VH-VL binders against Protein mesh. Designs and how they scored, part 2

Target 1, 209 residues: Protein mesh, of Bombyx mori (Silk moth) (h9jiq1r811to1019)
Amino acid sequence: GVAGIFGDPHIVTFDDLQYTFNGKGEYVLVRVDHSQLKLDVQGRFEQVPRNIHGAVNATHLTSVVAASNNSQTIEVRLRPQHAQWRYRLDVFANGKRVYFDRTALRVQYFPGVTVYQPMYVLNQSEIVVMFSSGAGLEVVENRGFMTARVYLPWTFMNQTRGLFGNWSLDVNDDFTRPDGTLASVDLNNFQSAHRDFAQHWQLTDREQR

## First folded at step 15 (VH-VL)

Design n1 (from m8 with heavy chain S105N)
Fold by ESMFold2, fold request of step 16:
Structure n1 (fold): chain C 209 residues (1-209), chain A 122 residues (1-122), chain B 106 residues (1-106)
Amino acid sequence: as target 1 above (209 residues)
Amino acid sequence: QLQLQESGPGLVKPSETLSLTCTVSGGSISSGDYYWSWIRQPPGKGLEWIGEIYYSGETYYNPSLKSRVTISVDTSKNQFSLKLSSVTAADTAVYYCARDSTYDNYYYFDYWGQGTLVTVSS
Amino acid sequence: EIVLTQSPATLSLSPGERATLSCRASQSVDYYLAWYQQKPGQAPRLLIYGASNRATGIPARFSGSGSGTDFTLTISSLEPEDFAVYYCQQWDNWPTFGGGTKVEIK
């Protein structure tokens, strides 16, 4: 299964439910806490910068951090436009910055996780993270926006929680809160997804990776 | 042995376009391993990176100059070039071409041209 | 923009003395810093890359150290050919150079 965040922010769950939310801060995208299978993927959302038309009332994804089982923690962070030069994204392995090239450093191995950039990429605008658990993360920068996709094998079915849903093959229960209760989200009301569901997956500073 | 050599007019009038060419010999500009940069130094002052190009044509520019800068490459002649538009006296400098190199993610300029003085004067 | 501040601007020393040149970055650049030597009328020459690695052909009297925001170039015993201007350069973002330290004969 595949779930993702695109644009400003548009979410597609593992059950193909689509919604938007405009929250700021750090949120659980996917969490799996099974006795033999663990995954934690978190996203950070920040206010979109002002443009020539003034203030923009929207947020965008600026960082994704992930770990699975006992892997090292991988963070992929969007570089702000004023700091962009050759590289579009920063990559950190257990908090240490890592760079990629097309040759000896294109594919790098860390405990429990492999990270690489595709051979056609010269500017770290696309990073792929592959955990030994079978979970995968793809992060892409395009025109200043970060998109992220999480790929999970069928072994994760019915075990996910967070903004990407529970992968039950039923869109009606994807808005499940951390306590197991079901949120009633009005998709015609763009504030409802945050108010009734997403804010409950928001992290405090001590909960962040 | 790799060598870089700048060429072009040494005198440019204000508001006109400064145009320089770097000729690479003893190596190939078409190597996928390197970027090719322009760097300048006003007389008696420090160094300023102008921008770089990859042999396929991808460019990156110093944000303070990018509205006036165009860097291009001609792989058939083993050359890359700089155009800086709308020049003023502040653009008077020695202009260097350089090869951008890396080892284990460390970026640096390992080969430099001799440099060419370009004076902007009426 | 990452600003590199070099100090002192001028270092007046005699041959045989130890030179210590400082480069301070406005934000962390990790180990992504290089040092160059430039003599009058010549292009810069790479001395040190990755904060501490000597480039090919650079004598052992040159050493670099530091990480993050504070970096040092040391010339353990100055030779006559070492009197020149030294620049640091970072690449954590688009490349910027320090203002230089001139090492001159006392």
Scores: ipSAE 0.013, ipTM 0.574, lowest interface PAE 6.8, mean pLDDT 86
Fold by OpenDDE, fold request of step 16:
Structure n1 (fold): chain C 209 residues (1-209), chain A 122 residues (1-122), chain B 106 residues (1-106)
Amino acid sequence: as target 1 above (209 residues)
Amino acid sequence: QLQLQESGPGLVKPSETLSLTCTVSGGSISSGDYYWSWIRQPPGKGLEWIGEIYYSGETYYNPSLKSRVTISVDTSKNQFSLKLSSVTAADTAVYYCARDSTYDNYYYFDYWGQGTLVTVSS
Amino acid sequence: EIVLTQSPATLSLSPGERATLSCRASQSVDYYLAWYQQKPGQAPRLLIYGASNRATGIPARFSGSGSGTDFTLTISSLEPEDFAVYYCQQWDNWPTFGGGTKVEIK
């Protein structure tokens, strides 16, 4: 299954449900907490910078943090526009910044996870993360915006929670809150999606990776 | 036994284009493990990074010089070159070519040319 | 750009003395800082990379420390050949160098 967050921003769940998200802060994108299988993907959303027209009432993805089972934690972060020398994205493995812009560094192996820059990318604007559990993360920078996709094998079905929903082939259970209750969301009202569902997946300071 | 050697005219007139070539020996410039940089040092002053090039041709320049700088690579000759247009007296400096290497995801300039003095004068 | 400020500009010491050189960055550069030694008429020579890693062939008397914005190069006991100019250089953004510290004989 594949889920993702795009643009400014829109979410597509594993069951292909689409809704608008405009929260600020750190949120759980995907969480699997089984005794034999664990996955935690978090996203950080910040206010879109002011433009020539003034303040923009929107947020955008600026960071993604992921870990699976006992893997190292991988963070992919959007670099500020003024600091995009060579790199559009920063990558951190277990808190250490790592680069993928040279042949020998294009693919790097860490405990429980492989991270690489695709061969057709030269400015670290795309990063692929492959966990030993089979979960995959793809982060792309395009025109100043960060996009994230999560790829899951069948072993994760019916176990995922978070903003990307429960992968069950049933969109009716995608808005499952952390307490297991189903939120009633008006898809035509982005405030409803946030108020009734998304805000419940916001991470507290203690829970943030 | 990697060696870098700068070559080009030591005197350039104002408004003209400074042109230098760095010849690499004892190693291949086509290696994807390195960037190749130009760095200059005005007499009695510090160092300024001008720009760099990857073997595939990707370049990055110092923003303060970007409009005047062109760096190119010739893998067949194992060389890379610098062109700096519209020079003034402020461009008088010793120009170095250097190799940008990496280890443990840290970067450094490990090999340098001897440097060549370029004087901008009428 | 990231500005690196080195201090002092000149350090006058005798052989055998300890030299402590400072490099301060205008913003955090994490551990992406290198140190170079330059003697008159020569190109810079790499001493330290990644803030604290000695380059191959560099004597143990040279050591680097620090992270973020404050870095230090230490020469535990100056040898006659150590009197030179030392530059710090960052890699968090396009490379920039400090203004240098001249270590001269007292």
Scores: ipSAE 0.788, ipTM 0.898, lowest interface PAE 0.9, mean pLDDT 95

Design n5 (from m8 with light chain S28D)
Fold by OpenDDE, fold request of step 16:
Structure n5 (fold): chain C 209 residues (1-209), chain A 122 residues (1-122), chain B 106 residues (1-106)
Amino acid sequence: as target 1 above (209 residues)
Amino acid sequence: QLQLQESGPGLVKPSETLSLTCTVSGGSISSGDYYWSWIRQPPGKGLEWIGEIYYSGETYYNPSLKSRVTISVDTSKNQFSLKLSSVTAADTAVYYCARDSTYDSYYYFDYWGQGTLVTVSS
Amino acid sequence: EIVLTQSPATLSLSPGERATLSCRASQDVDYYLAWYQQKPGQAPRLLIYGASNRATGIPARFSGSGSGTDFTLTISSLEPEDFAVYYCQQWDNWPTFGGGTKVEIK
């Protein structure tokens, strides 16, 4: 299954449900918490910078942090526009910045996870993360915006929670809150999606990776 | 042992184009392990990074010089070159070519040419 | 760009004395800072990378410390060959150098 967050921003769940997200802060994108299978993907959303027209009432994805089972934690962060020398994205493995632009460093192996820059990418604007559990993360920078996709094998079906929903082939259970209850969301009202569902997946300071 | 050597005219007239070549010996530019940079130093002043090139041709320039700078690489000759257009007296400097390497996710300039003085004068 | 400010501009010391050179960055550069030594008529020579790692062949009397915005190069006991100009340089963004500190004989 594939889920993702795009643009400014829109979420597509594993069951292909689409809704608008306007949250600010850190949120759980995907969480699987079982004895034999664990996945935690978090996203950070910040206010879109002012433009020539003034303030923009929207957020955008600026960072993604992911870990699976006992893997090393991988963070992919959007570099500010004024600091995009060589790299559009920063990658952190266990809190240390790592680079993928040189031939020998294009693919790097960490405990429980492989990270690489695709061969057709030259400026670290796309990063692929492959966990030993089979979960995959793809992060792309395009025109100043960060996009993230999560790829899951069948073993994760019916186990995922978070903003990307429960992968069950049933969109009716995608808005499952952390307490297991189903939120009633009006898809024509982005405030409903946030108020009734998304805000419940916001991470507190203590819970943030 | 790796060696870098700058070559080119030491005198350039104002408004003309400064052109230098760095010849690398004892190692291959095509290894893909390094970036290759130009750095200059006006007499009695500090160092300024001009730009760099990867063996595949990707370049990155100092924003203050970007409009005037062109760096190219010739892997067949194991050389990379610098062109700086519309020069003025402010471009008078010792020009160095250098290799930047990486270890443990840190970068550094580990090999430098001896530098060549380029004077901009009428 | 990231501006590196070195202090003092000139440091007058005698052989055997301890030299302490400062480099301050205009913004956080983490540990991505290098130090170079330059003697008259020569190219810079790498001393320290990653704020605190000595380059190959560099004597133990040279040490680097710091992170974020404040960095220090220390020469524990100056040798006659250590009198030169020292530059810090950051790699958090496109490379920039400090203005240099001249260590001269008193």
Scores: ipSAE 0.760, ipTM 0.890, lowest interface PAE 0.8, mean pLDDT 95
Fold by OpenDDE, fold request of step 16:
Structure n5 (fold): chain C 209 residues (1-209), chain A 122 residues (1-122), chain B 106 residues (1-106)
Amino acid sequence: as target 1 above (209 residues)
Amino acid sequence: QLQLQESGPGLVKPSETLSLTCTVSGGSISSGDYYWSWIRQPPGKGLEWIGEIYYSGETYYNPSLKSRVTISVDTSKNQFSLKLSSVTAADTAVYYCARDSTYDSYYYFDYWGQGTLVTVSS
Amino acid sequence: EIVLTQSPATLSLSPGERATLSCRASQDVDYYLAWYQQKPGQAPRLLIYGASNRATGIPARFSGSGSGTDFTLTISSLEPEDFAVYYCQQWDNWPTFGGGTKVEIK
């Protein structure tokens, strides 16, 4: 299955449910609670910078962190605009910055995870993370915005929750909270999605990776 | 032993195009391990990075010079070149080519040419 | 661009003395700071990379420290061959150099 966050931002769940997210802070995008494997994908959302028209009342994805109990933690971070030379995304493997723009470094292997930059990109605007479990993370920077897709094997179905939904092939249970309760969300109300569902997946400072 | 050597005219007239070539020996530009940069130093002043190129042709330029700078690479000749258009007296400088290397996620210019003085004068 | 300000502009010392050179960045450059030595008529020579790592072949008397916006190059005991101009250079964005510090004989 595949889920993703796009644009300003728009979320497509594993069950192909679409909704708008506009939270600020750190949130659980994907939490896999498999009996043998744990995978946690977190997203950081910050206020969209002011533009020539003034303040923008929106958030955007600025960082994605993927952690598993059998792999190193991989973080992909949107590079500050003032520093977007050669690299648009920063990648951290277990807290250490790594680069992928040279031939020998295009694909790098870490414990339990492979990270690489596609051959058609040199400015590190796209990073692919492949876990040994078969899970995948794709992060793309485009026009100053970060997009993230998470790919999961079928074995993680019914074991996956988060902002990317309860993956069960049933869209009706996508808004499952961390405690297992089902939120009633009005898809026509952005505040409903946040208040009733998304905020429950927000991480406290102590929980942030 | 890796060596870089700049070559080109030492005198360029105003409004013309400065053209330099860096010849790399003792190593291959096409190795894919390095970027190749041009850096200049006006007489008695500091250093200014002009731009760089990867063996595949990907270039990055100093924003202040981007509109006038073109860097190219010829892997068959193991050379990379600099063109700076519309030159003025302000472009008078010693021009260096250099190799951009990396270790442990840090970057540095480890090999430099001896530099070549280019004077812009009528 | 990221501006690197080096101080002092000139440092007059005698052989055997300790030299302390400062480099301040207009923005946080993390540890992506290098130091170079340049002698008259020569190209710069790499001394330090990543703020504190000595390049291959560089004597132990050269050391770099700092992070973020404040960096220091230290020459513990100046040798006659150390009298030169020293430049800091950052890699957080497109490379920029400091104005240089001239270490001259007192």
Scores: ipSAE 0.747, ipTM 0.887, lowest interface PAE 0.9, mean pLDDT 95
Fold by OpenDDE, look of step 15:
Structure n5 (fold): chain C 209 residues (1-209), chain A 122 residues (1-122), chain B 106 residues (1-106)
Amino acid sequence: as target 1 above (209 residues)
Amino acid sequence: QLQLQESGPGLVKPSETLSLTCTVSGGSISSGDYYWSWIRQPPGKGLEWIGEIYYSGETYYNPSLKSRVTISVDTSKNQFSLKLSSVTAADTAVYYCARDSTYDSYYYFDYWGQGTLVTVSS
Amino acid sequence: EIVLTQSPATLSLSPGERATLSCRASQDVDYYLAWYQQKPGQAPRLLIYGASNRATGIPARFSGSGSGTDFTLTISSLEPEDFAVYYCQQWDNWPTFGGGTKVEIK
């Protein structure tokens, strides 16, 4: 299954449900918490920078943090506009910045996870994270915006929670809150999606990685 | 031991194109482990990074010079070159080529050429 | 761009004295800072990388410290050959250099 966050921003759940997300802060994109299988993918959303027209009332994805089972934590961060020359994205492995811009560093191996820059990418604008659990994360920068996709094998079905929903082939259970209750969301009202569902997946300061 | 050596005209007229070549010896540009940079230093002033190139031809430039700078690489000759167009007196400087290296995710210029003075004058 | 401000512009000391050079960044550059030494008519020579790591062959009297926006190069006891200009340089963005500190003999 594939879920993702795109643009400014839209979320596509594992069950292909689409909704607009407008939250600011850190949120659980996908979480699996079982004894034999764990996955935690979090996203940070910040206000879009001011432009020539002034303040922009929108958020965008600026960071993705992921870990699976006992893997090393991988963070992919959008580099600010003023700091982009060779790299569009920063990658951190257990908090240490790592680069993929040299031939020998194109693919790097960490405990429980492999991270690489695709061969066709030269400016570290795309990073692929493959966990030993089978979960995959793809982060792409395009025209200043970060997108993230999570790829899951079938072993994760019916186990996922978070903004990316419960992967069950049933869109009706995608808006499952952390407490297991189903949110009633008006898909034509993005405020409803945030108020009734998404805000419940916002990470507190204590829970933030 | 790795050595870098700049070569090219020491005098360029205003509005013309400055052209320099860096010859690398004692190591291969095609190793894939390094970027290769041009850095300049006006007389009595500080250092300014101009741009860099990877052996594949991938280039990155200082935004302030990007519109006028072209860096190229010739792996068969183990050389990389700098072209700076529309020069003015402000482009008078000692030009260095340097190797961009990394260790433990930190970057640095570990090898430099001796530098070559390029004077822009009528 | 990230601006590096070095201070003082000139440092007049005698051999054997301790030299402390400052480099301040206009924004956080983490540990991605290098120090170079340049003598007249020569290319810069790498001293420190990653804020505090001595390059190969650099004497122990040279040390770097700091992170974020404030960095320091220290020469514990100046040798006659240490009188030169020192530059800091950051790698958080495209490489930029400080204005340099000239260490001259008093």
Scores: ipSAE 0.692, ipTM 0.873, lowest interface PAE 1.0, mean pLDDT 94
Fold by ESMFold2, fold request of step 16:
Structure n5 (fold): chain C 209 residues (1-209), chain A 122 residues (1-122), chain B 106 residues (1-106)
Amino acid sequence: as target 1 above (209 residues)
Amino acid sequence: QLQLQESGPGLVKPSETLSLTCTVSGGSISSGDYYWSWIRQPPGKGLEWIGEIYYSGETYYNPSLKSRVTISVDTSKNQFSLKLSSVTAADTAVYYCARDSTYDSYYYFDYWGQGTLVTVSS
Amino acid sequence: EIVLTQSPATLSLSPGERATLSCRASQDVDYYLAWYQQKPGQAPRLLIYGASNRATGIPARFSGSGSGTDFTLTISSLEPEDFAVYYCQQWDNWPTFGGGTKVEIK
């Protein structure tokens, strides 16, 4: 299965439920907490910069951080436009910045996780993260916007929680809060999605990652 | 063993184009493990990075010079070159070529040419 | 542009003395800082990379420290060949160099 964050920002769950929310801060995208299978993927959303026509009342994805089982933690962070001289995205392995800008560096191996840049990409605008658990993360920068996809093998089915839903093959329970209650969400209103559902998946700080 | 050597005219008239070539010996530009940079130093002053090139032709330039700079590579000759257009007296400097290297995600210039003085004068 | 400010501009010392050179960045550059030595009429030579790692062949009297915005190069006991100009350089964004510190004989 696949779930993702696209555009400004549009979410597609593992059950193919689509919604938009306009929350700021750090949120659980997908979490699995089983004795033999762990996954934690978190996303950071920030206010979209002001344009010539005034303030923009929207948020966008600026960072994704992920770990699975006993892997190193991988963060992919959008570089500000003024700092994108050669690199569009920053990549951190357990907090240490790593680069993929040369032949010998295009594929790098860390405990529990492999990270690489696709063959013809030179500017770190696309980064792929592959955990030994089978979980995958793909992050793409395009014109200052970050999109992310999480790919999970069937071993994660019906065990996920977070903004990407439960992967129960039923869209009707994808808006499940951390306490197990089901939110009623207007699918076309990002204020409803945030207020009634996504806010409850918001992290209080970055201490978890 | 690796050596870099700048070559080109030492005197350039204002408004003309400064043109330099760096010849690399004892190593290969085509390896894909390094970037190749031009750095300049006006007499008695500090260092300024001009730009760099990868063997595939991809370039990155100092934003303050970008409109006037072209860096190119000729892998068959193991050389890379600098052209700086519309020069003025402010472009008088020692010009160095250098290798952009990395270890453990830290970047630095580990090999430098001897430098060549280019004077921009009437 | 990340501006690197080196101080002092000139450090007048005798052989055997300890030299302490400062480099301050206009923004946080983590550990992405290198130090170079340049003797008259010569190209720069790499001394320190990653704030604190000596390059191959650099004597132990040279040490680097610092992170973020504040960095220091220390020469524990100056030798005659150490009288030169020293530059810091960052790689958090496109490369920039400090203005240099000249270490000269008092």
Scores: ipSAE 0.501, ipTM 0.789, lowest interface PAE 2.4, mean pLDDT 88

Design n5 (from m8 with light chain S28D)
Fold by ESMFold2, fold request of step 16:
Structure n5 (fold): chain C 209 residues (1-209), chain A 122 residues (1-122), chain B 106 residues (1-106)
Amino acid sequence: as target 1 above (209 residues)
Amino acid sequence: QLQLQESGPGLVKPSETLSLTCTVSGGSISSGDYYWSWIRQPPGKGLEWIGEIYYSGETYYNPSLKSRVTISVDTSKNQFSLKLSSVTAADTAVYYCARDSTYDSYYYFDYWGQGTLVTVSS
Amino acid sequence: EIVLTQSPATLSLSPGERATLSCRASQDVDYYLAWYQQKPGQAPRLLIYGASNRATGIPARFSGSGSGTDFTLTISSLEPEDFAVYYCQQWDNWPTFGGGTKVEIK
């Protein structure tokens, strides 16, 4: 399965439920906390930069951080457009910045996780993270915006929580809050998605990776 | 031992194109381990990065010069080149080629050519 | 564009004295800063990378410190060969150089 964040935050859950939310801050995208299988993927959303029409009241994904089992924690962070010269994305392994901009650095191995820049990708605009648990993360910069996809093998089915849903094969329960209650979300109103569902998955400073 | 050497005309007329070549010896551009840069220094002034190239052909340029700069590489000759169009007296400088290197995620220019003075005068 | 401001522009000292050169960045560059020495008629030479790491072959009297926006190059006891111009240069974005500090004999 695959779930992702695209565009002006457009989310597709593991059950193919699609919704938009416009929250700011850090959120749980997907979490698995099982005795044999751990996964934690978090996303950061910031206000879209000003344009010709002034301030924009919308957010976009600017960072994804992930770890699985006892792997090192990998963060992929969008560089601001004014700082995007030869790197569109920054990558951190347990907080240390790492680069994929040369032949010897294209594929790098860390405890529990392999990270690489795909062949023919320029400017560190796409980064793939492959955990030994089988979880995968793909982060792509396109025209100043970050998109992310999380790929999970079937061993994660029915075990996920967060903004990407619970992977129950039923879209009707994907808006499940951390306490187990089902949110009533108006899909035509992205404020409803945030107010009634997503804000409950928002992280505090102590909870962030 | 790695060496970089600039070559090209030392005098260029205004409005024409400045053209320089850097020849790398004692190492290989095609190894993919380094980026290759042009940096200039007007007489009595500081340093200005012009741009750089990777062996596969990707280039990155100083935004203030980008409209006038072309950097190219010829891996078979182990050379990379600079063209700066529409030059004026302000482009009079010593031009250096340099190797863009990294260790442990830190970056630096560790090898430089001797530099070549290019004077723009009619 | 990240602007690096070096101070002082000129530092007049005698051999044996301690030199302290400053570099301030217009934005946070973490520790992605290098220092170079340039003597008249010569290309720059790498001294320090990553704010504080001496390059191969650089004497221990050279040291670098700082992070974020404020960086210092220190020469603990000047030798005759150290009278030169020193440039800082950042790597957080496309490379830019400071305006230089000339260390000259008093």
Scores: ipSAE 0.527, ipTM 0.801, lowest interface PAE 2.4, mean pLDDT 89
Fold by ESMFold2, look of step 15:
Structure n5 (fold): chain C 209 residues (1-209), chain A 122 residues (1-122), chain B 106 residues (1-106)
Amino acid sequence: as target 1 above (209 residues)
Amino acid sequence: QLQLQESGPGLVKPSETLSLTCTVSGGSISSGDYYWSWIRQPPGKGLEWIGEIYYSGETYYNPSLKSRVTISVDTSKNQFSLKLSSVTAADTAVYYCARDSTYDSYYYFDYWGQGTLVTVSS
Amino acid sequence: EIVLTQSPATLSLSPGERATLSCRASQDVDYYLAWYQQKPGQAPRLLIYGASNRATGIPARFSGSGSGTDFTLTISSLEPEDFAVYYCQQWDNWPTFGGGTKVEIK
């Protein structure tokens, strides 16, 4: 299965439920905490910068941090537009910045995870993260916006929690809060997804990677 | 063994285009291991990065010069070139070509040409 | 643009003395800072990369330190060949250079 975050931000769950979310801060996108299978993917959302039309009442994805089982932690961070000279994204492996901008550096191996830049990309606008657990993360920068997709094999089905839903094959329970209760989200009200569901998946400073 | 050598006219008239070529010997531009840069230094002044190119043709430019700068590469001749349009006296400088290299995720310019003085005058 | 401010502009010292050169960045550049030496009529020569790592062939009397916004190049005991201009250069964004510090004989 596939779940993702696009645009302003638009979320598609593992069960194909689509919703818009405008929260700020750090959130659990997907978490698996099974005795033999662990995954933790977190997203950071920031206020969209002001433009000539004044303040913008929206957020966007600016960082994704992921680890699976005992892998190193990989962070992919959006560079601000004024700092995107040759690199659109920064990549960190256990906090150390790494680069993929040359032939010999395009594929790099870390404990439990492989990270690479796709063919013919030179500016780190696309980064692929492949965990030994079978989980995958694809991060793409386009026009200053970060898109992220999480790919999971069927071994993760019915075990996921977070903003990407629980992969139950039933869209009606994807708005499950951390305490197990269902949120009643009005998909026609862009604030409802944050107020009634997503804020409960927000991380405190002690919970962030 | 690796050497970089700038070549081109030393005198350019105002409003014309400055054109320089850097010839690389003892190494290959097409290897894909390095970026290739132009850097200039006005007489008695500091250094200014102009831009750079990868062997595939991908370029990156100093934002203050971007509207006037074109860098190109000819891998068959093992050369890369600079064109700076609409020059004024402020463009009078020693122009260097340099290799953009990396080690342990840190970046620097490790090989430089001798530099060539270009004077913009009538 | 990341502006690098070098101080002092000129450092007048005698051989055998210790030279301390400062480079301050207008924003955090982590450890992505290099130092170059330039003698009259010559191209710059790489001394230090990654704030503190000596380039190949650079004598041990040269050392670099710092991170973030404040960086220092130290020459522990000046040799006659060390009287030159020194530039810092950051690589956290598109490359910019400091204005230089001239180390001259007193």
Scores: ipSAE 0.538, ipTM 0.804, lowest interface PAE 2.3, mean pLDDT 89

